# Miniprotein binders against q5jf28, part 33

Target 1, 318 residues: q5jf28
Amino acid sequence: MERERLIKTVEAILRGAGYRVARLDLKGSCFDLVASRLFLLLFIKATVNIDTITEEQAEDLKRLAKFFKASPLIVGLRSKSGELEEGVVYERFGIYALRPETLYDALLNNELPAVFAERGGLYVRINGELLRELREKHGYSVNELAQLLGVSRKSLLNYERGEQAVSLDVAIQLEEIFDEALAEPIDILRAKVEADLNVKPETPLEREVFERLKKLGLGLVKVKKAPFNAISTEDDIRLLTGIDERKTRSTIKRAEMVAEVGRIVNSGGVFILEKTKAEVVSEVPLIPKESLEEVKDADELIELIDKLKKEIKEKLFS
Short names: E, the ipSAE of ESMFold2; O, the ipSAE of OpenDDE; V2, 0.75 times the mean of E and O plus 0.25 times the DockQ between their complexes.

## First folded at step 19 (miniprotein)

Design t3 (at its last look DockQ between E and O 0.52; V2 from the best seeds 0.00; counts 0 for: pae E 2.1 > 1.5, pTM E .678 < .8, other shape alone 4.575 > 2.5)
Fold by OpenDDE base, look of step 19:
Structure t3 (fold): chain B 318 residues (1-318), chain A 102 residues (1-102)
Amino acid sequence: as target 1 above (318 residues)
Amino acid sequence: SPEELEKKIEELERKAEELAEEIFKLLEEAYRRGDLELIEKVAKLIYRAMFLLFRVEYLAQELREKGDPELLKKAEELLREAEKLIEEARKRLEEIKKRLEK
């Protein structure tokens, strides 16, 4: 129950902030929500305990984020250490994790969090140049201010250089001394992450399909924990690519999710099956793998996809 | 008794669920009307109430694990605050409905 409420709450926050949102009902997915507004794209994993995300899910989430130039986020309530604090950014596997409150403030109040949790402490990045200017303006030597803050001269110099984060307590003291905001906000909406895009196919069928798609000129990014198995790319074209042995109820559900996600990330969808008749589910073509032998290049594959979509529209309106 | 404590925890969880369902209904109604002003005035209360319910559920779990009676008092307090926020949100929503119907 709590997870469902969390997802619904996060969805509501995103919608309230004017995002277009697609929700995934896929257990074990690396994301539960994808949201788009203007130039911002978010892939969100919603989990009550942020420590339940697997490394594999995190790597896929980062991979999607990197590929789509999106920000990955974990939205949760708790960790192994206890309740997450409001206004605090946590991190799991290089992904920012935060409470729904913190997301609410960022999206609806335009209040980005400045506090982050590391190694059981709370820290802030400060504007080191501004700190130096304020220190000099108030007539403090590096030694005097360091002594006043209870920090080393070396630590204060590292703060002024932006080389070291400040403890929350020291940051509060600095803001009190100078009566000025020094905390640098954490742009959780524009998080840049690194990911390996060169993941190998897992099944013999995926290998066969990937080899064929590659021969058609498509670039491929394998994704494990999504309703699709890969993203296929040619120039500006992106296809959320599902791969299954046969049409199942799972295939249909995944195709529906691919259609919804595709609308948010401006990408087409296709499912390649070992055994199927050509059909379309929620505007997502299901094609037999043999159809890949009938096309010469990626453009012909796209034409095939578009033709199949059109034939169904004509049947629905006839 | 441990049994009495578990019964109180279950009651907290039940009430939190009922309030959460009401919150989502209020939110859906706000969105269905498409009134941005309505959403701004009501949504803040609704979200604050939901956030309190997450804390209630956390405290309920911690209470089940630790058995600390002070966690129960705090959970009951937060639940009452959530109920107040929901009632305020409902009233504001009804006032705006009456204004739009005139």
Scores: ipSAE 0.740, ipTM 0.903, lowest interface PAE 0.7, mean pLDDT 90
Fold by ESMFold2, look of step 19:
Structure t3 (fold): chain B 318 residues (1-318), chain A 102 residues (1-102)
Amino acid sequence: as target 1 above (318 residues)
Amino acid sequence: SPEELEKKIEELERKAEELAEEIFKLLEEAYRRGDLELIEKVAKLIYRAMFLLFRVEYLAQELREKGDPELLKKAEELLREAEKLIEEARKRLEEIKKRLEK
């Protein structure tokens, strides 16, 4: 109930800010929403309690964000410690986490957050060079300003060098003293994350399919917690690639989700199955793995996919 | 009571959801036309109500566990604020719809 309302609220915020949005209904997925506008792409995991995201989900979310040059986000309401504070950025597994109000302010009020939570309290990164200039202009020695703020001389020097964040209380005092904006916003819309893109196939069928795709010249980025098993890529070709032994109801639902995600990230989709006849679900082809032997490279695979989609579309309209 | 509070939350969430869907559709069309100001003001009321309802739900969960009468009082205050925002949003949305039909 509460999670469904959270997802609907986040979707409304995104659409109200002019984003195209795809919403997923897949339990255990590394994301619930993907959204794009102009040059921005967001992958969002909506969790009521942000501490419930698993390391596996977080790593896959970061893999998708890195591959698609997107910003990953966790949007939630509370942590193990209690309710999340509005305007505060939390971090789990290297991914920013924040309340829907904070997302609303960033997208609809152009107010990026600047406060982040860390062990010991709330902190702000500041423009250290500007701090030094303001201190000198106002005639404070390092010792005088440090004493006024209740911090050590070493800490103040680290602030000026950009080597240490200040506590929220100190940030407030600094802006009161100098009447200048010193806080540096956190760019939650263009977060850069590090991810290990080397993930091994989960099953013998995946290994076999990946080997065949690699022989065609495609690179592969494996994910575990998404409606697809991997992203197949070569130059500008991008395929959200699903793999199953046979067509099931789960396969159909995942293909539908792949189609929706593909529209947002401008990627095609395909499912490769151990046993099937060729068909199309929601414009995502399902093909038998033997079809990979009928093509010699990635371009021919795309041609096969496009031909199949056209032939089935024409059959349906006959 | 916690049970009475939860019933009121559900009623307001349903009303907010219905209004949000209407506003969402109007916002999408208005974005393409380039005149969004009145619709955005109504959408802001709906967002604020939704945010308050998340906080009321948190307080309701704490009240269920702890039984503190102060939590009930605070939850009821926030719920009344959400009710006011939803009612205002509904009235202004109906005015917008009438203006668009003219």
Scores: ipSAE 0.497, ipTM 0.789, lowest interface PAE 2.1, mean pLDDT 87
ESMFold2 (binder alone), look of step 19: mean pLDDT 76; pTM 0.735

Design t4 (at its last look DockQ between E and O 0.92; V2 from the best seeds 0.80)
Fold by OpenDDE base, look of step 19:
Structure t4 (fold): chain B 318 residues (1-318), chain A 102 residues (1-102)
Amino acid sequence: as target 1 above (318 residues)
Amino acid sequence: SPEELEKKIEELERKAEELAEEIFKLLEEAYRLGDEELIEKVAKLIYRAMFLLFRVEYLAQELREKGDPELLKKAEELLREAEKLIEEARKRLEEIKKRLEK
């Protein structure tokens, strides 16, 4: 119940902020929502406890985010340490994690969080140049201000250089002393993450399909925890690629999700099956792997996909 | 008693779920009205109520684990606040509807 409510709440926040949203109903997926507005793309994992995300899910979430030039986010309510605080950015596996309130403020109030949690404390980054200017303007020496704040001279110099984050308590004191905002906001909507894009296929069928797609000129990014098995790419072409042995109810559901995700991330979808007749599910072609032998390059594969989509539209309107 | 406490926790969880279903209905209704400025004010109340319910559920779980009666009191206070916000949102939505029908 609570997880479903959390996902619905996050979806509502995103929609209320004018995002186009696709929701995934896929257990164990690295993301539950994908959202797009203007130049912003978000992949969101919604989890009640942020410490339940697996490293594998986090790595796939970062991989998707890096590939699509998106921001990955974890939206949750609690951690192992207790309830998440509003306005505080947490981190799991290099991914920002925050409460739905914090996301609401960022998206609907245009208020980015400035506080982050690290090692059981709350910290902010401050504009170190501004801190120095304000210190000098008010006539404080480095020693006088450091003493007033209860910090070392070295710590204050590190703050002025932007080399050290400031504790929340010290940040509050600085803002009170100078009557000026010093805390730098955390742009959770434009988070840059690193990820390994060179993940190996897991199954014999995935290996076979990947080798064939590579021979067609496609670059491949393996994804484990998504409704698709890989992203196939050639220049500006992006295909959310599912790979299954046979058509199942799971294949159909995954194809539906791929169609929805594809609309948000401006990508096509295809499922390559070991055994199937060519068909289309929710505008996503299901093709037999043998069809990859009939095409010479990636462009011919796209033409095949588009042909299959067209033939079904013609049958639905005839 | 532990049994009385669990019964109170279950009642908090039940009420939070019922209110959450109402919140989503109100939110869907707000968005259907299409008036961005009016929707924003109502939506703010609805979201605040939803956020309170997440805290109620957290407190209910903490209460189940720790058995602290002060957590129960706090959960009941937050639940009442959520109910108040929902009722305010409902009233505002009805006022908006009456304005759009004229």
Scores: ipSAE 0.776, ipTM 0.917, lowest interface PAE 0.7, mean pLDDT 91
Fold by ESMFold2, look of step 19:
Structure t4 (fold): chain B 318 residues (1-318), chain A 102 residues (1-102)
Amino acid sequence: as target 1 above (318 residues)
Amino acid sequence: SPEELEKKIEELERKAEELAEEIFKLLEEAYRLGDEELIEKVAKLIYRAMFLLFRVEYLAQELREKGDPELLKKAEELLREAEKLIEEARKRLEEIKKRLEK
């Protein structure tokens, strides 16, 4: 109930800010929402306790964000240490985590957060060049200002060089002394993350399908915690690729999610099954693995996919 | 008594859930109107209520651990505030609908 309400709240914030949104209902997925607006793309995992996200989920979230040039976010309410604070950015596995209020302020009040949490407390990054200019304008030496703030001379030099964040208390003191905004916002909408895109197949069927796709000239980015198993890619081709032994109700629901995600990230979708008769679910073809032997390259695979979509449409609307 | 406190916590959670359902209904109604200037204030009231309800749920968990009567009073105050915000938002939304008819 609490997690469902959190996801709905985040979805509402995104839609209210003009984002197109796809919401997933998949247990254990690395994301619950993907949203786009005017070249911005967000992958969001909504968790009540941000410490429940697993390393596998976080790594997949970063893989998707890296591949699609999107910003990954965790939106939550608390950590193992207690309630998350409004306006504070936390970090888990290299992904920013924050409360829905903080997301609301960023998207609907155009107020990006500037305060972040690290071991030891709350911190702010400062415009170091402006700090230096203000210090000199007011006639303070480095040592004099450091003494006034209760910090070391080395710390103050690092602040001016942009090499060290200040504590929140010091940031407040600086803005009181100089009557100027010095805090630098955290761009949670364009976060850059590092990810290892080399992930091995999880099953013999996946390995077989990946090998066949590679022979067609497609690259593969494997994910474990999404409604699809991989992203198949070559040049401008992108396919959210699912793999199952046979068609089940779960397969159909995942195909529907793949269709919705694909619309947001401008990618096609396909499910490759060990046993099936070819069909289409929500614009996503489900094809037997043998169909991969009937095409010679990635272009022909796309043609097969498009052909199946057209044939199914013609049957529905003769 | 622990039994009395647990019953009060359960009532807090039930009422919060009821208000949350009203919140999403009201927000959807507001966005369906599509008049950005008129719905801005209504939406802010609704979001403020949403956020208060998350705090109520956190306090309910703390109450089960600590049993502190002061936390119960804080949770009840936040719930009343959320209720007032929702009612104000509903009133403003109804006025907006009436103005748009004419």
Scores: ipSAE 0.744, ipTM 0.907, lowest interface PAE 1.0, mean pLDDT 90
ESMFold2 (binder alone), look of step 19: mean pLDDT 80; pTM 0.769

Design t5 (at its last look DockQ between E and O 0.91; V2 from the best seeds 0.81)
Fold by OpenDDE base, look of step 19:
Structure t5 (fold): chain B 318 residues (1-318), chain A 102 residues (1-102)
Amino acid sequence: as target 1 above (318 residues)
Amino acid sequence: SPEELEKKIEELERKAEELAEEIFKLLEEAYRLGNPELIEKVAKLIYRAMFLLFRVEYLAQELREKGDPELLKKAEELLREAEKLIEEARKRLEEIKELLEE
């Protein structure tokens, strides 16, 4: 119940902020929501306890984020150490994690968080140049201000260089001394993450399909924890690619999810099956793998996909 | 007794779930009005109430684990605050509907 409420709350926040949102009902997915507004794209994992995310899920979430030039986010309520604090950015596997309150403030109040949690403490990045200017303007030497703050001269010089984060207590004390905001906000909406895009296929069928798609000129990014098995790409073409042995109830559900995600990330969808008749589910073609032998290149594959979509639309409205 | 405590925890969880369903209905109704400027204040109340319920559920779990009666008291206080926010949001939402029908 709590997880479902969390996902619904996050979805509502995103929608309230004017995002187009697709929700996934896929157990074990690396994301539960994808949201788009203008130039911002978010992949969101919603989990009550942020420490329940697996490294594999985090790596796939970062992979999707990197590929789509999106920000990955974890939205949660607690960790192993206790409740998450409002206005605090946590991190798991190089992904920002935060409470729904913090997301609300960022999206609806335009208030980005400045506080981050590291090693059980709270820290802030400060504008080091501004700190130096304020220190000089108020007539403090580096030693005098360092002593007043209870920090080393070296630490204060590192703060002024932006090389070291400040403890929250010291940041508060600095803002009180100078009566000026020094905290640098954390742009959680434009988080840059690194990910390995070169993941190998896991099954013999995936390997066969990947080799065929590569022969058609498509680049492939394997994803493990999504409703699709890979992203296929050539230039401006992006296909959320599912791969299954046969059509199942799971295939249909995943195709529906791929259609919804595809609308948000401006990407087509296709499922390649070892055994199927050509059909379309929620505007996502299910094609037999043999159809990949009938096409010469990626453009012919797209034409095949579009033809299948059109033929079904004509049958539904005839 | 441990049994009395568990019964109180279950009651907190039940109330939090009931209030959450009401919150989502109010939120859906607010967004259906299609006037972001008018609903902003109402939405803020609704979200604050929702956030309080997450804290109630956390406290209920902590109470189940630790058995601290002060956690119960705090959870009950947060529930009462959430109920007040919901009622205020409901009232303001009706005022907005009346204004949009004129």
Scores: ipSAE 0.801, ipTM 0.925, lowest interface PAE 0.6, mean pLDDT 91
Fold by ESMFold2, look of step 19:
Structure t5 (fold): chain B 318 residues (1-318), chain A 102 residues (1-102)
Amino acid sequence: as target 1 above (318 residues)
Amino acid sequence: SPEELEKKIEELERKAEELAEEIFKLLEEAYRLGNPELIEKVAKLIYRAMFLLFRVEYLAQELREKGDPELLKKAEELLREAEKLIEEARKRLEEIKELLEE
């Protein structure tokens, strides 16, 4: 499958660039890969056609990116308009989208993209102060340079003030005239995004569990399209929190994904089940919701989790 | 002729998938050597081949919709280019392995 190959390609690029990577196998998830290197975090949705990402997926991707101070990315091959161009940054729901070639260049060749797609064509932001300096040094008036470029005097003034991006054609002409790099790169590795963190519980069980966690002093950020249902947080505590009625194959698979993601984002994991015997899957505790009544606050919840992990570890190695 | 074109498209897709499997195998072998400076050129060849195969698949899809014989020629050219890159990468990877054994 083309999508599987895309995900594997992106994973290879990230690992080749020295990132630690966790890959998800969850249909409909808001991300397929999470990767870290030093203090950089990336949440990546890989999709052949970037127009197939849903608003719900995009909002969750932005919620995760905002909470973890990560850069969200969409990596794809085409849009509804056709193939994506190499070296061009697109945007969907406020998230940068680009081809794997563009990601490869950014991470393995240290060449950030500078061209972005907008209504009307391809554009570049330029160093306006340097443009003014070069124009004056070369003896051009604003009007003279505007005439050479085929743009208005007002547009040229806006370029020099940093108030307007130039078309790609104009950017090329400027660099030919002055033989200087004027293009400003797009920082796809440190993109900042806006996200609405007010998301309602999806089920009565989720609502009950969220209320119990809130009474323990934990803040909650709900997500819909991830292997976990929320991020539970207090001070330095961060728990990727799953919720299910019973332990199923799906529950186990999601717990394994939570463990992998948690290692990348330096967060713990826990699943709260309506009915279960307490146990641990891949260092992620599965506990009955009634265990939340046995603790007084977030610190006691962490103590319970740690105790459970220690007890099960001792049984496995005895 | 429509049947003839579909057979050509299926052959393109089959070969592209076969090459993609070889590509990931070679890339894994290259990175396993643990010497990013030595494998940089080899990895570049492998990634270029990967990227060409994505284009081949796009052209195959376009061929089914349009049936343009120029798209078929272009897809076949890109596929041959990907094969050439893979062979060059394989050759250079073997040379690096021999160098490291010394």
Scores: ipSAE 0.742, ipTM 0.909, lowest interface PAE 1.1, mean pLDDT 89
ESMFold2 (binder alone), look of step 19: mean pLDDT 80; pTM 0.775

Design t6 (at its last look DockQ between E and O 0.25; V2 from the best seeds 0.44)
Fold by ESMFold2, look of step 19:
Structure t6 (fold): chain B 318 residues (1-318), chain A 102 residues (1-102)
Amino acid sequence: as target 1 above (318 residues)
Amino acid sequence: SPEELEKKIEELERKAEELAEEIFKLLEEAYRLGNPELIEKVQKLIYRAMFLLFRVEYLAQELREKGDPELLKKAEELLREAEKLIEEARKRLEEIKKRLEK
């Protein structure tokens, strides 16, 4: 399948560029890959048609990126309008979207894209001060250069002031005239996003668990489209927190994904279940909700989590 | 014949999938060598082939809708180019493996 190949391709690019990567196989998730390298953290949604990402997925992707100070990305092959162009950055819901070729160039060739898509065509942001300096050095008036480019005088002044991007055609003409690089790259690896971190619980069990966690002093950042339901946080504590009625095959798979994600984002994991015996799946404890009544604060919860992980490791190696 | 065209399209997609599987095998082999400088050229060939296969798949979709003989011709050309890149990548990877064995 084409989507499976896209995800594997993106994973390969990231690993080839030296990133530590966690890959998720969760239908409807807001991200498919999370990757880190040195000071960079990326959350990536891979989708063949970038117009199929939902607003809920996009908002959750931005929430994770904002909370973890990461760059969100959509990697895709086409849109409603047809095939995406190499080297062009698109946007959906305030998230950059691009082809795997563009990601490859950025990560493995150190070539950030500069061209972005907007209503009306393809555009480039340029160094307006340098443009003014080059125009003056070459003896062009504003009117003369505007006429040469086929743009209005007002547009040219806006380009020089940094107030307007140029069309791709104009950017090419400027390079031909001045034989200088004027394009400003788009830093897809450190994109900043806005997100609303206040989201309500989705179920009665979730509400009950959130209330108990808040009584322990933990803050909650709820997400809807991830292998976990929320991030539980206080000071240095960060827990990717899952919630389920009981242990199922889905619960186990989500816990495994939480463990992998946690390694990349340097966070612990826990699942709170309505009915279960305490156990550990891939270093992620699954505990009954009653265990939250048996600890008095967030530190004791972490101690319980660490104790369970230690006990399970001793059993496996005894 | 619409059935004849669909059969040709299905063969394009099947071949692209087969080549994609070989591509991922070659990437794993290159990655296991653990030396990015030695495998840089091999990686470029492999990724070029992989990207061509995504384009073949898009052309296959367009071909189903439009039935344009030029789209079929283009898709077959890209597929052949991907095959050539994969063979070149294999040869270079084998050369690197031999050098590392000394």
Scores: ipSAE 0.731, ipTM 0.902, lowest interface PAE 1.1, mean pLDDT 90
Fold by OpenDDE base, look of step 19:
Structure t6 (fold): chain B 318 residues (1-318), chain A 102 residues (1-102)
Amino acid sequence: as target 1 above (318 residues)
Amino acid sequence: SPEELEKKIEELERKAEELAEEIFKLLEEAYRLGNPELIEKVQKLIYRAMFLLFRVEYLAQELREKGDPELLKKAEELLREAEKLIEEARKRLEEIKKRLEK
């Protein structure tokens, strides 16, 4: 399957589940889709082979997810080890990876996956308290049940404590013995990830702009693999911030993508250029860096952004 | 024959692609109606069809790799189911349009 078909399928699954979706047509981006429904926000990297994601992309994906309180996901078909199985959660760089089928079941059937792949095996987390209760109710000693399952007494005690994942085969045996679901579902839609938010600017222009925005009171989170270069923040305000030397066809495309993403993540967009006239592209202002010297604080910057957006609406309806 | 199998695979892929394009048109049309409650049922059909087509394309690839005739039967079945869902979606969408024009 081509990457484009995979992205279209994932987009369809998300939209079918009632998510608002923005798609990015940006090669090398850390995400291809962003989707929002109610309190759920997803940043999705779609790739046929999940092992093609770079560490840099994964770190940016986790950074976006952490910043927006979203879940990062990788949706793919294959790994280096083979085809991904349906209903199985894989992991790359601390990000859940799964098939479109597994995402479909989770979003449309409300069937969260319980099986995860680690080190070439399949495992399940079980409700250890329930396992203990069931063991005691059926009159099994720890030794008897451990022997029946072919596991060590220590392993069974670790299962009952929730300290150790169970092999899929042992999990199946437990569910067969007790006629009860013991597998704990993996909430792929509410995945919490850690990320470093303190990434340095890469270019001299980014450094200059970051220093100026910081002087205006804005917090900055650098992102490398997105249509924007940073997220700028002041209190409840979030600006997807692009930085370019000059207006190019790439700048326009990135501004369009920033507008679409911004609608999903409830964030504004701005591009700061070394050389430009003030203009707006797809409701995203392009401002010269010198405009940052004319504003005193972040509120004045937002007012400038809003003014520029309004002036264009007036021109379009006049 | 391997050549006959490849022709059948190519036909599955072609049909799946044609149906996928039709699904996207129906989806765009559903969005243009601007009433989420009315279009929800249509959307569910469209997205189920999309998912089936994805599985058809996947099975076609697996069939090319493994040559298992049972994969072909399954792919053809899913394709027929997708066609049925698309037709149902189209019909419901037209019914919704007629209701919104009144």
Scores: ipSAE 0.284, ipTM 0.653, lowest interface PAE 1.5, mean pLDDT 88
ESMFold2 (binder alone), look of step 19: mean pLDDT 82; pTM 0.815

